# Designs tried in a protein design chat: miniprotein binders against b1l550. Part 16

Target 1, 279 residues: b1l550
Amino acid sequence: MRLPEELLERARDIHSEAPSHRIKLDRVGSFGLKVPVEFKGFLLLAEADVWVSLPEGRRGVDLSRQVEAIYELSNPPKDPFSLCREAAISLLEKLNYADSSGVSIRFDAPLQDGESLKYYGVEISSIASDEIINKIRVEILGMTACPCTAELIRAYKSSEIAATHTQRSLGILEVSTKAEHPDPDKLASIIERAMSSPLRTYTKRPDEGGLVIRSLSNARLAEDVVREMIHLFLEEFGHLPEDTHILAAVRSMESVHMHDIYAERSFSLDEIRKEISSH

## First folded at step 14 (miniprotein)

Design kb5
Fold by ESMFold2, fold request of step 22:
Structure kb5 (fold): chain B 279 residues (1-279), chain A 83 residues (1-83)
Amino acid sequence: as target 1 above (279 residues)
Amino acid sequence: SWKKVRIKFTFDPEEREEVLEFLKRLARELREKYGLTTLVYQENGKIRIFVKGDPEAVDKFIEEVLKELEKRGVKYTVEVEEI
């Protein structure tokens, strides 16, 4: 059933009224939208959030215009970075009262793993205000092997027993920059290379032993992983603007404990360069 | 009542990054002065400015931006589109 268009002449425009309390809002939007994207040859169903700022003098946001803005741009499907950026600009243009807009897009990125696939998590954002700020968060699981236990076991049975506890660890890189979004596959690669070993979708018996031996030969604390992530990030992305902000973190699901271990460092490129150059 | 304008500038590549930073600073100054919303960004080798607000204020913004570019003596082309 569609109501008559003539009602628009008689109905109040609730959204354009002044609110009872004149308080500006930073993010008002539609969250959890499903949008198609094309990523590196895959057609994926991503989840998107869209929002705008709302000034103190306006009661509500035209939510249908927000949804319209991103869906217009999602057909036909295109890469998520273009969709994200273009939608953020479109929101700011379409919604007169907004002084900023934002879009985030989340998806599982396929990654080739031998003859199979694995995946990692990606969330990208673009915020349009006086300029565009791009953000990307990548999360991927890897394996870590504890060097402390490995050393204790070595001391007990030197060179005869190569053993320690291993566990899955979730590596996180988050980058906020005025430049284009970094390539998520490169960020995922940095995280995996910082771990003791990558995870595999499956292994055949001859390969399983090799994977475990690799992890033991590259034992790392969660702290080691974070530091290595930062080192590798700077090698590949040190050219980004000096005010680029990075978060590097690991949540390690320690196999011998009931709880997780967490390590994190946030920094700007300017900050970390000063820190390193002072040593 | 609102006026919305897209401005697209083409500058020599050698000057582009310096001019981009200049236009960002100028737009921030003018948005505060005139109560406007502005967005300055680069796309496909061009610098773009979106501005919206009171029609007279938008017109003043555009006039001041062009005046300051002429003062710098930079060579450019410009397209202005009201949307």
Scores: ipSAE 0.609, ipTM 0.887, lowest interface PAE 1.8, mean pLDDT 91
Fold by OpenDDE base, fold request of step 22:
Structure kb5 (fold): chain B 279 residues (1-279), chain A 83 residues (1-83)
Amino acid sequence: as target 1 above (279 residues)
Amino acid sequence: SWKKVRIKFTFDPEEREEVLEFLKRLARELREKYGLTTLVYQENGKIRIFVKGDPEAVDKFIEEVLKELEKRGVKYTVEVEEI
């Protein structure tokens, strides 16, 4: 049932009214939208969040305009980087009262693994205020082997390759920059290379054995993984602006404990360069 | 009433990065001065400014941006679009 237009003319515009409390809100929007994106030749249905700021003198946001903005730009489907940026700008243009806007798009990104596929989690965001800040978060699983347990076993039993507990570990790189979004495949590669070994979607016998042997031969603490991620990141992305902010983290789902081990470092490129140069 | 304007600048590639940072700083100062919303960004090798607010304030913003660019002696082409 559509309400007659005549009834709409009599209705108060609730969103434009003064609020009971004059307080600015940082983000008001629609979260959990589904939007199509094109990524690496795949058409994916991604989750999207869209928001704008709300001034202290306005009760509510016109949510329909936000939704329209992103769907107009998503047809035909395009790359998620352009979609995020363009939608953030469009939101700022369409909603007069907003002094900032933002868009986040989340999906599982396909990654080729031989004749099969694996994946990594990606969240691409753009925030428009006085400038555009692009944010990307990549999460990919790898495998870690514990060097401490390996050393204990070596002390007990002489072996060239010491047995140790292994587990899945989630590596996380989050980058916020005024530059273009870093390549998520490169970020995923950095994380995988920082682990004891990557995970494989399928393993044949020779491959499975090799994968495990590699992990045991490259045992790393969660702390080691984070430091290696940072090192590799600086090698590949050290050209980004100095005010670029990075979060490098690992969550190791330790197989000998019911809980996870977590390690992280948050830094800007200028801070970490100063730290490294001081040594 | 709200006025919305898109400004598109084309600069020489060698000067573009420096000019971009300058325009970001300038726009920030002017938005505070005039109570405007501004966005400065680069796309497809062009510097873009979006500005919205009071019509008179928007006009002053544009005038000051162009004046400051002239003072720097930077060569550019500009397209201004009201939306």
Scores: ipSAE 0.663, ipTM 0.896, lowest interface PAE 0.7, mean pLDDT 93
Fold by ESMFold2, look of step 16:
Structure kb5 (fold): chain B 279 residues (1-279), chain A 83 residues (1-83)
Amino acid sequence: as target 1 above (279 residues)
Amino acid sequence: SWKKVRIKFTFDPEEREEVLEFLKRLARELREKYGLTTLVYQENGKIRIFVKGDPEAVDKFIEEVLKELEKRGVKYTVEVEEI
């Protein structure tokens, strides 16, 4: 049932009133929206959050305009980076009282893996205020082989055959920049190349053996994975603005322990270059 | 009441990055002076400015931005769209 339009003429406009407590809010919006996106030829179901700032003198936000802004841009489905940026700008344009807006979009990205696919996690955002800040977080699993146990086994057997425990490790790269979002496939590739070996959807037995041998030949501490991720990131993305902020991290699900190991480093490009050049 | 304007500038590629930083600084100054909301960004090789607020203040913002660009002597084209 639709209520009569005439009621709008008599009802208070609650959201345009001043609140009892005049406190600015940083993010007011609609979270967990389902939106279609087109990514590298795939049509994916993504989750989106949309928000705007709310000044201390305004009681509520026009939530229907926020939802409208992203959905009108998502049909037909488009590249999630364009959707994210365009929706953030549209929100700031549509909601007069807001001095900033933001959109985040989360999806599982497919990646070619032989004749099959594997997936990694992506979350992007665009925040529009006096300028646009773009953020991307990529998470992908790889395999690590522990060099400490490998050394103990070598010493015990007095042999050249390395053996050690292997485990899944989750690699994380998060980038906040004034430039366009880095390509998530390139970020995922950096993380995988930093690991002892990538993970595969499936392999035949000889290929599986090869992956294990590669991982044993490339044994790495979680700390070394993080350092390698930073090195590879600087090679690929060192051209980004100097105030670009990065977080590089690994969560290693150590197969011989009941708990995980975690290593992380955050930095700006300016900061890390000064650190490296001082050695 | 509100006025909302999109401004689109084309500059020579060689000057674009310097002009972008200049316009960001200018927009921040004018936003404070006139109580406006502004967004300065680059898209498809063009510099774009969105501004909103009191209609008189928006008009002054646009006028001052163009004046400062003329003083700087930068070659540009401009499109102004009220939305």
Scores: ipSAE 0.629, ipTM 0.896, lowest interface PAE 1.6, mean pLDDT 91
Fold by OpenDDE base, fold request of step 22:
Structure kb5 (fold): chain B 279 residues (1-279), chain A 83 residues (1-83)
Amino acid sequence: as target 1 above (279 residues)
Amino acid sequence: SWKKVRIKFTFDPEEREEVLEFLKRLARELREKYGLTTLVYQENGKIRIFVKGDPEAVDKFIEEVLKELEKRGVKYTVEVEEI
């Protein structure tokens, strides 16, 4: 049912009224929108969040304008990095009362694995305030082998390659920068290289044996994986601005326990460089 | 009433990074002074400024930005668009 236009003219604009409590809100928007994006030749349906700030003197946000802003920019589908940045800017332009805006886009990114596909999780964000801050979070599964159990078994059987428990481990890299979004494929590669071995969608018999032997010969604690991720990140992305902020983390789904092992380090590029140079 | 303005600058590539940092600082100072919302960013080799607020304050902002660039002796082309 559409209300007659005459009735709309008589209705109060509730959003423009003064609130009962004069408090600024940091983020008000629509979460869980679905938008098409083009990524590496794939057309993907991504989840998107859009928001703006709300000043203390305004009751509500014009949510319809936010939704229109992102969908206008998503047709035709474009890369998620441009969509995120352009939508954040558009929100700031369209919503007069907002002093900041933001967009987040989430999807599973495809990775070629022989003739098959594997994937990683990605969240791309842009925040427009006085400057643009770009954020990217990459999550990918790998395999870890425990060096502690390997050492125990080595001591028991005196074998060159000791058996040990293996498990899936989730590696996480989150980067916030005033530069362009870092390449998510490179971030995913860093995480995989930091683990004992990558996961494979399919394995042939020689490949399966080789994958496991590689894992056993490269046994790593969750702590080792995080440190290796940081090391590899500095090698690949050391050119980013010094105020770039990074979160490196691993969640190991330990096969001998019902719980997970978690390790993380949060740092800026300037801080971590000073730390490494002091040793 | 709200006035909204997009400013696009083209600078020499050798000076662009230094000018960008200058404009970010200047815009931050001016937004506080005049009660404006500003955004400074680089896209496709151009420096862009978005400013919105009171019409008179926006005009003063633009005037002051251009004046400060002139004082520095930086060569640039500028496009100003009211939206």
Scores: ipSAE 0.646, ipTM 0.890, lowest interface PAE 0.7, mean pLDDT 93
Fold by ESMFold2, fold request of step 22:
Structure kb5 (fold): chain B 279 residues (1-279), chain A 83 residues (1-83)
Amino acid sequence: as target 1 above (279 residues)
Amino acid sequence: SWKKVRIKFTFDPEEREEVLEFLKRLARELREKYGLTTLVYQENGKIRIFVKGDPEAVDKFIEEVLKELEKRGVKYTVEVEEI
């Protein structure tokens, strides 16, 4: 059933009224939209959030216009970075009262793993106001091997192969920059290379043994992983603008504990370079 | 009422980054002066400006931006699209 359009002439436009309390809102939008994207040859169903700012003198946002903006750009499906950026610009263009807009897009990125596939988490954002700020968060699991237990076991069994507990660790890189979004595959690679070893979708027994030996040969604390992630990030992305902000973190699901271990460092490129050069 | 304009500038690559930062600063000054919303960004090797607000204020914004670019002596082409 569709209501008569003539009602639009009689009904108040609630959204354009002034609110009872004149308070500016930073983000008003539609969250959890499902949008198709094309990422490196894969057609994926991504989750998107769209929003705009709302001035103190306007009661509500035209939410249907927000949804229209991203869906009209998502057909046919295209690269999620282009969709994200273009939708943020479109929102600011379409919603006259907004002085800023934003779009976030989240998906599981497929990654080649020998003859199989694995995946990692990606969230990208573009915020349009006086300029565009791009943000990307990448999360990927790897394996860590505890160096403390390895050393204790080595001291006890000095002539035998070292043993220690190994566990999944979630590595996180988050980058906020005025430049284009960094390539998520490169961020994922940085995280994996910082771990004791990568995870595989499957292995045969000899390959599994090799993976475990690799992790034992490269034992690392969560703190070590974070530091290595930062080192590798600077080698690959040190060219980004100096005010680029990074968060590097590891959440390690330690196999011998009832709880997780967490390590984190936030910094700007300018800040970390000064810190490193002082040593 | 509202006026919305897209502006596309092409500058020599050697000057583009410096001019981008100049236009960002200028747009911030003019948006506050005239009560406008502006967005300045790069795309496909070009500098783009989106501006919206009062029609007279938008026209003044465009005039002042072009005037300041001429003062700066940079070579450019410009396309203006009202949307």
Scores: ipSAE 0.617, ipTM 0.890, lowest interface PAE 1.7, mean pLDDT 91

Design kb5
Fold by ESMFold2, fold request of step 22:
Structure kb5 (fold): chain B 279 residues (1-279), chain A 83 residues (1-83)
Amino acid sequence: as target 1 above (279 residues)
Amino acid sequence: SWKKVRIKFTFDPEEREEVLEFLKRLARELREKYGLTTLVYQENGKIRIFVKGDPEAVDKFIEEVLKELEKRGVKYTVEVEEI
């Protein structure tokens, strides 16, 4: 049922009033929207958040205009990076009182795995204010093999047992930059290459054996994985602006424990270069 | 009342990064001076500026941006769209 337009003459415009407490809000928006995107030939239903800043003198945000802004741009479906950036700009243009806007888009990215597919998690963001700041977070599972247990077993029975515990480890790279979003496939590749071995959707027995042997031959602590991720990141993306901020992290689901191990490092490109060159 | 303007600049590629940083600094200065909201960004090899606020202030912003570019002596083309 549609209500009569004449009600607008009698109703207060609640959103444009001053609030009881004059406090600026940084992010006011609609979170968990479902939007179509096109990514590498796949049509995906992504999850999106949209927001704007709200000045201390305005009571509420025009939420329907926020939703309209991103849906207007999502038909026909387009690549998520363009959608993210364009929607952030559109929000700032459409909502007069806002001095900043932002959009986040989340989806699972397909990745070829031999004759099959696997996937990794992607979240991208664009924040528009005096300039655009782009953020991307990539998460992918890999396999790690514990070097500590491997050494203990070697010392116990040198030729009898070649073993250690292996587990899934979740690698995380998050990049915030004034440049364009880094390629998510390259970020995922960096994470996988830092692990003891990649995961496969399926293997036949000889290939599975090879995968496990690879992981044992490349045993790594969670700390080693994080350091290797940073090394590989700098090799591939050291050209980004100096104030680019990175988080590199691993959450290892240790197969012999009831709990996880976590390691992380955050830094700017400027900071890490000074640290490395200080030796 | 509000005025909203998109400005698109094309500069020679070799000058683009230096001019982008200059325009970012200039826009931040003028935003504070005139009480405006501005966004400066690069897209497809072009520099774009969005500005919104009081109509007279927006007009002054545009005038000063063009004046400062002329003082720098850089070659450019410009398109201005009120939205």
Scores: ipSAE 0.606, ipTM 0.884, lowest interface PAE 1.8, mean pLDDT 91
Fold by OpenDDE base, look of step 14:
Structure kb5 (fold): chain B 279 residues (1-279), chain A 83 residues (1-83)
Amino acid sequence: as target 1 above (279 residues)
Amino acid sequence: SWKKVRIKFTFDPEEREEVLEFLKRLARELREKYGLTTLVYQENGKIRIFVKGDPEAVDKFIEEVLKELEKRGVKYTVEVEEI
């Protein structure tokens, strides 16, 4: 049932009213929208958040206009980086009272693994204020083998390849920059290369054995993985602006403990370069 | 009343990075001075400025940006669109 349009002339515009308390809000919007995106030849259904700032003198945001802005840009489906950036700009342009806007898009990114697919989690964001800040978060699972247990077993049984516990570990890279979004496949690759071994969706028995042997031969602490991620990141993305901020982290789902091991480092490119040069 | 303006600049590629940083700084100063919302970004090899606010303030913003670019002697083409 559609209400008569004549009611709109009589109804107060609640959103444009002065609030009871004159307080600015940083983010007001719609969270958990579903939008189509095109990524590496795949059409994916992504989750999206859209928001703008709200000044102290306005009671509410025009939420319908926000939703309209992102869906106008999502048809036809486009790459999530362009969608994110364009939507953030569009929000800032369309909503007169907003001095900032933002968009976040989340999905599982396909990654080729032989004849099969594996995946990594990705969140792409753009924030428009006086300039555009682009953010990307990549999460991918790998495998780690513990070097400490390996050393104990080696010392006890004198084996060339010492048995050790192995587990799945989640690697995380988050990058915030005034430049374009870094390539998520490259970020995922950095994380995998920092682990003892990658995970495989498709394994034949000989391949599985080889994967485990590789892990045992490349045993790493969670701390080792984070440091290796940072090292590899600097090699690949050292050209980004100096004020680029990075979070590198690992959560190891330890197979011998009931709890996880976590390690992280947050840094800017200028900060980490100064640290490395001082040694 | 609100006025919204998109400004598109085309600069020489060799000067574009320096000019972008200059325009970001200038826009920030003018934003504070005139109480405007501004956005400076690069897209498809062009520098773009979005500005919105009081019509008179927006006009002053545009005038000052163009004046400062002239003082620097930078060669550019400009497109101005009110939206």
Scores: ipSAE 0.738, ipTM 0.920, lowest interface PAE 0.6, mean pLDDT 93
Fold by OpenDDE base, fold request of step 22:
Parts: structure tokens; sequence; C-alpha cells
Structure kb5 (fold): chain B 279 residues (1-279), chain A 83 residues (1-83)
């Protein structure tokens, strides 16, 4: 049932009224939208959040206009980076009262593993205020082997490759920059290379055994993984602006404990360069 | 009343980064001065400015941006679109 137009003309515009409390809001929008995107030859259904700022003198945001803005840009489907940036700009252009806007898009990114697929989690964001800030978060699972237990076993029984406990570990890289979004596949690769070994979707028996042996030969603490991620990131993405902000983190689901081990470092490129140069 | 304007600049690639930073700073000053919303960004090798607000303030913003670019002696092409 659609209301008659005559009734709509009599209705107050609630969103344009003065609020009971004159307070500016930073973000008002719709979270958990589903939008199609094209990524690496795949058509994916991604989750999206859209928002704008709300001035102190306006009661509410026109949410329908926000939703329309992103869906207009989503047909035909395009890459999520362009969609994110264009939608953020479009929101700022369409909503007169907003002085800032933002878009986030989340999905599982396909990653080739032989003839099969594995994946990593990605969240792509763009915020438009006086300039555009692009943010990307990549999360991928790998495997770590504990060097501490390995050393204990080595001390007990002479072995070049000592047995140790292994576990899944989640590596996280989050980058916020005024430049274009960094390549998520490269970020995922950095995380995998920083761990004891990558995970495999498809393993034959010889490959499975080899994967575990490799991890034992490359045992790493969660702390080691984070430091290695930072090192590899600087090698690959050191060309980004100095004010680029990075979060490098690992959550290790330790197989000998009921709890996880977590390690992180937050830094700007300028800060970390100064730190490294001082040693 | 709201006026919305898109400005597209084409600069020499060698000067583009410096000019971008200049325009970001200038736009920030002017937006505060005139109570405007501004966005400065680069796309496809071009510098873009979006400005919205009071019509008279928007016009003053555009005039001042162009005047400051002239003072710097930078060669550019400009396209202005009201939306």
Amino acid sequence: as target 1 above (279 residues)
Amino acid sequence: SWKKVRIKFTFDPEEREEVLEFLKRLARELREKYGLTTLVYQENGKIRIFVKGDPEAVDKFIEEVLKELEKRGVKYTVEVEEI
C-alpha cells in the first residue's frame, strides 16, 4: 500500500525539524547493506555501511537518499575501491547539510591456492571531509609453531627439527592513508610470509607433511610475526605518505591454552622510520 | 539557499603534488572563513575541489582560489561545474 500524495503534503518533515538537544553527530547512516562488487574477476555480494555527519540544528538524516546513492553507483557492479570512494563523494554532494561522509565495504576476498581457493577478510573504507582518507583492513589466517616448546624438546632430545605445538593465527594489517588504497593481495601476502607457514585449502599427503615440517623449521612467536609483518610492510609500502597510519596485529589461537595470545603495534610511517633509524 | 560547485584542475605532473597540498591548505582556511564545506582530492591525474554552501560565499571561495593560483604563476586548465 502506497500512501496518497495528498497525505504526504500534510505530513511534517521530521528530519528537518530542530532537535530537542542541539548536538552535532559525527556519523548517521545505514549499516549492513548488501551491494554487488567486482573483485579479481569474481562478482561478490559485499556488506556495506554508509554514513554522513548531522549538524546540531537538524533532527535527522535522509537515510533513503544515502541508500540510493550507493546503489546507483553499484549498478553495474564495479571494483570496491572505486565504489567506496565514489559513494563517499556522492554522499557529501547529495546531502547538503553534511560536512563529512563515509563508506565501508566488507567481503571475503578470493585467493588462489593451486586449483582451489582460499580467502582473506577485507574491509575497504573511504571518508570524505576536507580531503579523502582511504582505509583498508586485511585479515588472513596462517599457522604458527611455538619456538619455546621446540627449544625445550631440543634440550631433552637432540633434534635439528624439534616437535612443537602449532596453531591457527590471525594476522591483521590496517592501513589509513590519503593515498589510494594499498593492494589487499599484497597485504595478505605480507601476513602469510610473516607466519611460520600459510594455510592450504587443498593438500595431498606429501604436501600436508611438508607444510607442518616447514612450520617447525620456521617457528615464530606472535611477537615475531608482528615484527616481521612491519618489516615486510615497510619494504613493500614504504613509498606511502609519511602520515599514513598502520596497525599490525596477530591473534594466535594457542593450542595449549584456552585463551589467545595477542600482539600489536600502531604507528605512522614517519614514526617507525625514526625508530628504525635510531638503532 | 545552497550552491554546489565542482572544480577540476589540470596541472603539470611535476607540480601537481605541491599544488595539491597548497590547495588543501588554502581550502581549509577558506572553508573556515566562509563557513563552507570543501573537499580537495586527486583523481585520474586531475585535482578536484568540491565546495558547497551559501552562494555568495561559494563565489568568493572560487575567486580567491583562482587568485592565489595566479599569484603562484602556475599553469593550469580549469573546469567549473555547478551541480
Scores: ipSAE 0.665, ipTM 0.897, lowest interface PAE 0.7, mean pLDDT 93

